# VH-VL binders against Large ribosomal subunit protein uL3c (RPL3): the designs that were tried, part 19

Target 1, 266 residues: Large ribosomal subunit protein uL3c (RPL3), of Bigelowiella natans (Pedinomonas minutissima) (Chlorarachnion sp. (q7xyp4)
Amino acid sequence: AAAARASSSALVALPGGRMIEVPHMTKDYRDVKVCSRQRKWEIREHMRDPIKMGLMGTKAGMTTYYDDEGIAHPVTVIALEAGNVVTQVKTKETDGYDAVQLAYKETRDRTIPWPERQHLRKHGNVKAMKHLKEFKIADVSEFTPGQQLKAEELFEVGDLVDVSGTSSGKGFQGSIRRWGMKRGPMSHGSKSHRQHGSIGCSATPSRVYKGLKMAGRMGNERKTVKKLPVMMVNDEEKYIVVRGSVPGKKGTIVELRPTKIVGKHC
Key: E = the ipSAE of ESMFold2; O = the ipSAE of OpenDDE; V2 = 0.75 times the mean of E and O plus 0.25 times the DockQ between their complexes.

## First folded at step 8 (VH-VL; framework fv_zigakibart)

Design k06 (from c10 with heavy chain S104Y S105Y F107M Y109V; at its last look DockQ between E and O 0.02; V2 from the best seeds 0.00; counts 0 for: pae E 17.5 > 2, placed apart)
Fold by ESMFold2, look of step 8:
Structure k06 (fold): chain C 266 residues (1-266), chain A 120 residues (1-120), chain B 107 residues (1-107)
Amino acid sequence: as target 1 above (266 residues)
Amino acid sequence: QVQLVQSGAEVKKPGASVKVSCKASGYTFTDYYMHWVRQAPGQGLEWMGYINPSGGYTKYNEKFKGKATMTSDTSASTAYMELSSLRSDDTAVYYCARGDLYEYYGMDVWGQGTTVTVSS
Amino acid sequence: DIVMTQSPSTLSASVGDRVTITCKASQSISSYVAWYQQKPGKAPKLLISAASSLQSGVPSRFSGSGSGTEFTLTISSLQPDDFATYFCQQYDESPYTFGQGTKLEIK
């Protein structure tokens, strides 16, 4: 009965209007487990896994997969627009922490200031990009400026990722042009190029005061949806599919990071 | 005060190597490129390349690949340039110079220069 | 390689004169051109960045302009301290080549 309701594919519009056909999700994706008794025991006995590199994407849309039991499973398609190119690589000796700076979403040269353009040009000869974000990772030695990151090399089907984005869409985050104007050549130091909103851990409910009103129309909130299984990775068609929903509307820039096991037990 | 202090003059024979040092002070060493520029006697300036002390990335003028090797020691805030297989036409003054990471500005702080003389 | 050709090679002038030095690139480049002053036995000193941006501490009588293939350094009223050799440099594309220099001498 479930087979009669199953969709063989769904059309999803990527940013820029390109249409893709997302293949039918197999039942194997339904059974992905976050943390079993066996895995919890393994984490307790072994060392913490090193933090791995992530990447950026754009929420393209959601579709529904009906499994062989007829149960609806929402999935989100995340587009990989032009970008995900390594720019600056930071080390603990130089900057006090290990990080890889990633450029995302190609834009025209006219839309970013000259100092930011030169930063991209000199760190790997990267084309003009809308967003620069740092990813704090355990080992930066495999990354060089100008390196194009490929999603299929970073993620596998079944991997768990944390997806972060700005829920308001009107926040102060997400404009690299602003950093080029304020944090250009006269600002030096390990923290001058870091975007403070890149790792938004604002999902803690006890930290949000009910009824508090801030200046402006809406508060700027970073939201992270944790432990989403990767259902598909496709570098040719430039998308990743995750199980569940991600923050923001279609077109929201999101950050995908491998889920950290250390802070959470089943 | 921002300063670049280079090692002293050196006299070498053909075929030897020399390593010139450039010690930075008064600023965060890893926030800037370190360029190397040479000036042969009675001649103009010639850009040799630079090093990013953060991570050790280098860019060389192709003319000096195989001749010059640029390194840095971030704990000592010092950049180095080694010249190998010296010939008499390597006789020159070698400058280190600081450049910003965005390369919007030219080289704003220069070392005093190190004279390398190659003679038999 | 982008060749930067300066003219004149030498220039004789008197205190108070207005002086221009020209630097021509062998191909069209962005405005990433710097000007340096070098006195005998000294390291070069940066005067101008990005074709027209005056560096901090440089007297306002120095100015730069130009785009494409032709760039100029102008000294509006020459002073005794300005007699030196001047270099242009492009830093748009590697290798970051210098002009051959212009020696400014007392007439």
Scores: ipSAE 0.000, ipTM 0.387, lowest interface PAE 17.5, mean pLDDT 75
Fold by OpenDDE, look of step 8:
Structure k06 (fold): chain C 266 residues (1-266), chain A 120 residues (1-120), chain B 107 residues (1-107)
Amino acid sequence: as target 1 above (266 residues)
Amino acid sequence: QVQLVQSGAEVKKPGASVKVSCKASGYTFTDYYMHWVRQAPGQGLEWMGYINPSGGYTKYNEKFKGKATMTSDTSASTAYMELSSLRSDDTAVYYCARGDLYEYYGMDVWGQGTTVTVSS
Amino acid sequence: DIVMTQSPSTLSASVGDRVTITCKASQSISSYVAWYQQKPGKAPKLLISAASSLQSGVPSRFSGSGSGTEFTLTISSLQPDDFATYFCQQYDESPYTFGQGTKLEIK
């Protein structure tokens, strides 16, 4: 039964309408486990040299991936559209910090403001791109304006990445959904089933403290999911597969960065 | 004087490969994209793609993906177009052309063209 | 892909005539159109870019106009040296497609 499931393929639509079939894992991924259950040293055994640079991508969708052992993994396919070109290299000497700016997702020239077009012209003679993001790295000497970055050069199977993006908007939400507050009694004459309840004291401080958790807009915020293992990298088909979910809906832009691992435990 | 000089005419058999060169002079090679355009005998112009010599970024016409490979050598100020698996319908004049990346600029400097003939 | 439909395919005119060639785009491309002149056995020559800017060495009798989906090349007074094939090109979106060409012949 496990073998039968392992043979199942999942189709994912990439930007532009192209469908891809995510192949089965054949590499060293079997040894990669969820970071939350692993010690730092255990994770490192599956990592190559630290990733120096990140990439931008487009969330294509989620699917289930079966490894060679028949284990099902929830995965997110991240499409790599035209882009990930180095525009500007910032250094401590010129800008006060080291970073590499990438341009991502080719667009029409008319959709880019003139100052931005001039920036792209000046720094690397790069075609009009919709997104610009900086990646802070320790050593920028390997990067030059106009350089096309490749995913296979930056990421390997088993690497841990932090994926950042804008989370899905959920509109105005109550305190229960937004903050996980408990509801009130449903019986005994209660009229405060899903109400927020008390928001403070009277005499002291005689105000509502800033930051008090209340109902409000939920989502549409920058979020980072940390320590996601890379399961597949394919530059030919222009996608990366990571285990787990990433922020945002299909079609949203995400940033992949090397995971920062601190401490004894993941 | 700004000019592009292409390699000479090529005659190839079906299934062979050919690599056309385009040498730039008179300007900074990395400041402009290099476009490649094809013209079959008696036909119109067809855009194949471009390369940014500054970083090697390439954009291909989907029609020529897998057929054409664009490369550049900044040290030699030369762009290259390799055509693989040649067929009779690949017989054409191939042009390199300098182009700006941004609006209001076309391909202002052209090579003299390279005739590639594919015949059995 | 953006399709550039050029008209007419062939045009016969006499020296001194006013000639107009039209190129229609399948979608709006603002002003990102270039015009080229090609003589037999020669590479295309850029005449005009989007800003109706004449290239160096191009006679003032050539002019370009248009926006959105319709673009025109005009020769105010045709000269003997102007008999050639003309192409329009859009460079708004990849692939940068050409019109099919207009052959300008002597009447």
Scores: ipSAE 0.026, ipTM 0.593, lowest interface PAE 5.4, mean pLDDT 84
ESMFold2 (binder alone), look of step 8: mean pLDDT 95; pTM 0.963

## First folded at step 10 (VH-VL; framework fv_zigakibart)

Design m1 (from k05 with heavy chain L101Y E103D; at its last look DockQ between E and O 0.51; V2 from the best seeds 0.00; counts 0 for: pae O 11.1 > 2)
Fold by OpenDDE, look of step 10:
Structure m1 (fold): chain C 266 residues (1-266), chain A 120 residues (1-120), chain B 107 residues (1-107)
Amino acid sequence: as target 1 above (266 residues)
Amino acid sequence: QVQLVQSGAEVKKPGASVKVSCKASGYTFTDYYMHWVRQAPGQGLEWMGYINPSGGYTKYNEKFKGKATMTSDTSASTAYMELSSLRSDDTAVYYCARGDYYDSSGFDYWGQGTTVTVSS
Amino acid sequence: DIVMTQSPSTLSASVGDRVTITCKASQSIDSYVAWYQQKPGKAPKLLISDASSLQSGVPSRFSGSGSGTEFTLTISSLQPDDFATYFCQQYDESPYTFGQGTKLEIK
């Protein structure tokens, strides 16, 4: 008897100080199975129609979600702040590719430079938004400038999404932490326990190759976590819950894009 | 000539809902935002929110979230505002007003106002 | 929310007088201020936008000035038709807020 662990609702703070209680969902996640690591999933057959469009959101935090089978899932709550309005629709004919540009996170009107204001005026009649991002999609015909996108219309539980964002900055890090290099000997008179070691050869090439893995800044880079399942969508409370971790710290902007699956979402 | 024509006065009981309409003419309906402003008797003006008729995007004053719902019908060039769960303090004149993209010109055209009276 | 404090609340003046109404913003809003005239039983009428831009059809006796936090509406020579309630408004940041109004009465 798998003890139905009392699904403790997790409280998560959304941007603006609003607290939400993330309820447990009754829907079964049959399309995605956890592999050996919690962050690795085996993708099964996706039964739903492909996701047509992505959204921007704000990382609100992580919590644990318990499904109907009593399995614990690490999840990320993504807040949907004001925005996700279509500003521009690009087509192969006009721009050489198909994409939908979204505006996200309302800001003060004066904070938008004049050129951007004119762009927003020309394309979608949208007021000042802090972020603009393009989403390449297969069919842009369903989108019009000025259109407010709703998460519940675009995403369903079980959908797979690619979540992109700026990873957490970790500062200047050594080669061990940054690149997973091994330590040197800890004994036998070694004084190079965590040093990088050799960085090249003398005669050939007589230089350090560009791109050689060394100590340096770690994080604060654009990263994408692929094939994350959507666990919950709530437009009323303005959040999406995805399984797994997403790039960045709380408060960072993330992009939810349709996962590219051959024969399904592409 | 730009005109905004609102629906007639409404008298409602507490707990009821009312839907006010604002019909626009004389301009392209989707080119401008439609704002809603409330004025209680003898009081000042209070901004409630706006709708972009082009895509239906809405922005509400936090004070009126859950109270007011703004919609539009582009085919009829009409904006709507629905007030739910009416209380006595919802008694006011409600105006629709046209605003440009950034409201840089202010609200240049106003409806005549719709008086909503909530009484037992 | 940005608070617009309008002064005075009531102003008594005579025809021909120079009248000044002031609006103070709780924070800097550059020039994103509009002035409205409202007569009893009527909708507000836009007089000035962007703090100083006179609207078409508005008499030249009306003028607006100010930037940042202090704004003024001036009527250079009061006419009988000018007795009304005036409101300032900011549209720099939502929620858009109005001053409490100034009732201009005949002295």
Scores: ipSAE 0.005, ipTM 0.501, lowest interface PAE 11.1, mean pLDDT 84
Fold by ESMFold2, look of step 10:
Structure m1 (fold): chain C 266 residues (1-266), chain A 120 residues (1-120), chain B 107 residues (1-107)
Amino acid sequence: as target 1 above (266 residues)
Amino acid sequence: QVQLVQSGAEVKKPGASVKVSCKASGYTFTDYYMHWVRQAPGQGLEWMGYINPSGGYTKYNEKFKGKATMTSDTSASTAYMELSSLRSDDTAVYYCARGDYYDSSGFDYWGQGTTVTVSS
Amino acid sequence: DIVMTQSPSTLSASVGDRVTITCKASQSIDSYVAWYQQKPGKAPKLLISDASSLQSGVPSRFSGSGSGTEFTLTISSLQPDDFATYFCQQYDESPYTFGQGTKLEIK
């Protein structure tokens, strides 16, 4: 009966067709101490951990996990597709700053331009990859071109990560959704004589006042969701699970970075 | 002159491990990927995986994940493949082969093969 | 996994004959196909890469063609040295699978 609890709606497909079910969680992330907003500002301005290396991944999907107490844990599965290979390592001596370039998601060699192929060949003889991203970090000395990064070496269960990606498009949206304006029970309650939902305007001017919040497009911007707890890391099955939602839809390429501010007195 | 010279034949009992070596010469070892291919008696060729000697990046055929472990020693220009928990169906000839992904050249040079025999 | 299906499995021919061996992929693999020759007790030898590119030192009587899902290896005039087993291989998508082989025999 325990195996039958995993319905098809609870399973998440990884790129390449493998399916996973989020296992029973043994750690209660509700109890992770998070500094207050005021405390976070103090820590940020006075004490900062050295910036550490991150990874790239692909949003595979979301699921809900109910623990033994019946508490829901909404989680996002981030697949680790082939890649996360170090290419160029930049130092203050060579480039004026310290950074590690990471290649992610293998592709056919003919998909990328010849100069980019030569760049990858020069820097670790790395296979053609769809995405190259630079990570500015404090210490590049442990990274070499061609090195495979492993998530289990960079992250532990319970770590807080910032996940960046391109938000999903929402299309054209009305003023309520775009700007968070309150909806009214009737077609009034605005500073303009002409508003959405108005019918039969008086003989007043039909122009729109400057600064009126108007409909427009939402989404398709780079977003970072901060301080997501890592629930699982599995290099063998090629995924990371974080609590909460991440930017974008299934298939969105995301960057995982350790959260910059973690207080030691919280 | 490119050469790939593999270690000699091995006879092992079930449950043992074996480590096959492949010494490369005649080219810059880190400029090419090293692949491993097996051929069971009377059967065709089966790709097992590869290693990039530059940095140690590996990729395995899922069938051999957990069975085979591929490593390299760039200072010795040598690639290794270790087979663990040997069974009788692991009896085969194991080849190393050189490939260059960007030139799309296939496996242009092969080792002579290493026969691994697993008998009770 | 991409399945590479060779035909025929065995081919009998005489010196001087023109022979063709066909390899069919279970999905489109562009031109990421190699052909190998293997003699008994020996390692395979690369003949053709990228579906049609002849390797250095391979006699010009060998040629390859095809794209997408169907590929052929042709030997224009068989020589005694050509009696061996031939394999196709795709290297478009891991695992890089081989065909089952075609044994080319005398008479």
Scores: ipSAE 0.574, ipTM 0.801, lowest interface PAE 2.0, mean pLDDT 80
ESMFold2 (binder alone), look of step 10: mean pLDDT 93; pTM 0.952

Design m2 (from k05 with heavy chain S105G G106Y; at its last look DockQ between E and O 0.01; V2 from the best seeds 0.00; counts 0 for: pae E 20.8 > 2, placed apart)
Fold by OpenDDE, look of step 10:
Structure m2 (fold): chain C 266 residues (1-266), chain A 120 residues (1-120), chain B 107 residues (1-107)
Amino acid sequence: as target 1 above (266 residues)
Amino acid sequence: QVQLVQSGAEVKKPGASVKVSCKASGYTFTDYYMHWVRQAPGQGLEWMGYINPSGGYTKYNEKFKGKATMTSDTSASTAYMELSSLRSDDTAVYYCARGDLYESGYFDYWGQGTTVTVSS
Amino acid sequence: DIVMTQSPSTLSASVGDRVTITCKASQSIDSYVAWYQQKPGKAPKLLISDASSLQSGVPSRFSGSGSGTEFTLTISSLQPDDFATYFCQQYDESPYTFGQGTKLEIK
């Protein structure tokens, strides 16, 4: 029994200035197996039924979580602000596909355009929320407009989730940083240390191909990190902890979606 | 006409719980939020929170989180508020009030109030 | 939380008087203010919404004004039925908050 190093409780600031202490998990991950093909801190094998529905959250920050074995895990705390209310249920019959629309992050009524207000009123009679997102799920019958979703009802420790968000903007970046290109010689009179190099041929095609990897804006794109294990769920304190990093800076909105698993094994 | 009728006065011991009801009539129950406001003797009004009867969405004043639990029964057009772990300072008149949506967070109709007295 | 400071706490006036009650918000809340009248042993009654919108059935002697941080309720000519406690309330941001009240009593 590796002595659980009393890891100092990591304090994480939630939106609104509330500080939370992420407790040390005392529960054995007996129902979550680490994939033998991956590092312990990467992906755990899902041993439970697939998650049926996703949630929106706010990235609160990253910290270190220590498990019962004393292994340090990088984790992201995702705050669950006011919201995650079902606004609309779409079905194959009405919309051509099955999905549940959620509203997230309470805001002032005046900050929402009138059409959106009307939509929220018409569909679920929901107060002004800043974000609306649809979650495509297999069975929408369990969801009704106006329903408040709870994280503890949807997620359990060990569940795998896909976390989507807008990645951090890095501005205009060179080809080395943006695409991982190699640099030129640093010596022997070289003046092309970090230059891109050739971008094409003269006669054929006599143009730069579309999509050629070059310097440009990096980040601020929708990204999804897949198969992140849920480490902790707490509806009382309104947060969920996932292993690994998620897209975006602190304060950005993220979507937790059921992981699409093609196979049962990692 | 719109009417909100609350349950009768309650006398409870410290540590007990009480559940106040508010029956709505004269309008579509699910079209409006139901708010709860308390008023201690000789004091001002305090907003406790609201419930959306359509789906049961609730928002609480932080001061009353863990103290008050709001629920609703659409079939009965009734809103409920349960107060737990009652203390002497919970002695007050509790009102249900109808609230509109979107830029109308004011209360146009009120229940008659329910007096909750907590005494040893 | 937005604090609503209401003044005065008590006001003595006579029938026929012009009465003004003021409510100051701790931050700008545009026009998201309501005024209520409460008589002893009764629930509050909505008088004015959106700072100046008189509710149906409320006498025209009642009026509201203000925007931003300062709001006023005015009774142009006080009637015997107007002696009560008045409250302002903001609904710009949750939690909704009330002023401490103004007791209007007969002089």
Scores: ipSAE 0.006, ipTM 0.487, lowest interface PAE 10.2, mean pLDDT 84
Fold by ESMFold2, look of step 10:
Structure m2 (fold): chain C 266 residues (1-266), chain A 120 residues (1-120), chain B 107 residues (1-107)
Amino acid sequence: as target 1 above (266 residues)
Amino acid sequence: QVQLVQSGAEVKKPGASVKVSCKASGYTFTDYYMHWVRQAPGQGLEWMGYINPSGGYTKYNEKFKGKATMTSDTSASTAYMELSSLRSDDTAVYYCARGDLYESGYFDYWGQGTTVTVSS
Amino acid sequence: DIVMTQSPSTLSASVGDRVTITCKASQSIDSYVAWYQQKPGKAPKLLISDASSLQSGVPSRFSGSGSGTEFTLTISSLQPDDFATYFCQQYDESPYTFGQGTKLEIK
């Protein structure tokens, strides 16, 4: 009554309704070198210092791959919508830390505030984008404002990535603009119904005594799933496939960052 | 289920050595690194280093290189830390702690601690 | 070495209060932060790993948040058993380092 099942190619809808057919994973998965748990620890300990550039994407969907043994292996398709353009490049000399700001998900000019639109023009003349995010990396010298990042240039099949989900990606609204000029974002409490309980944060007594606080970080729904193997990268069809689950529902904006252990194989 | 049981308190004179043991039970000893953490009286925690019991690989906090020597006996499921050339400022509680291999730098189970007192 | 700076050093609160403890790292450590509870004469007890992942058996009134350089531990409704000293710890790079501790006292 029970039988083993196998996964085949899956049809996945990208944002905007375009459908893609993701190739059967077994050929790519079987050739992917995945480190043992102990080997990953040893590599991480030896190679911790270089921090490499990441990308932003949109969760498009998941499918199940069943290997020849009948074991289910979830994979997630992450769409690469219009964006991943470098805007501001920060250095220790100019800003006190090394970072690259990335703009993601093209939108109309009227959707974003004038100061944010002017910022995009000043830093690489980038089209209006919904989301801005800084990536702190070890070496910013290879990145220039206006540069279009390609996933195939940053990731290869077999790389380990950390995938973070974000709730808003407000860009220059509030703390990102302010804190990108002074220092990194500070954490503030806010209501959330997903990552931690419904208990909100209140600073009412402190506000009465201290006056108005600066705007806090928007989007307190961040979750990170670590050490997911990259199974496929396709810049022409605009997607990346990772093994495992990724935070959020379909349409959630995610950040793909290299795990601090970097490599194509053990 | 998982337990780390350390050897008893030690009182030593300056210049002596002490060897603290940490016997593990309730899990496969060689699948997890064993870390050592110290806490001086009234102070916070300091990570000293770890040993991989599977191959004996060790990594030390530079502050404790030459002071601490970490070893293990896989047949006895026991990790050891030896402190040499003891000084009065080595007086502290010393903990063994197990790390989760997947996120191997934090410590999910701790021994009860071994108090080492160095007095003249 | 990465320095972890905890704030406040001492916190007085009553049963039922909401309490927040912060920890700042001297460089970005992503989410590689753990939080520990230590009662006098006892070993530390792990509460949270990966900045926000609750350890098995830890009550849901404990929660963690943050990324990059700033992290918080929150106790939503303080219980009598929660009066202890709390430590944050980074495990992004060796040597792994702890904050100086926050002593949570009953008012």
Scores: ipSAE 0.000, ipTM 0.370, lowest interface PAE 20.8, mean pLDDT 75
ESMFold2 (binder alone), look of step 10: mean pLDDT 93; pTM 0.953

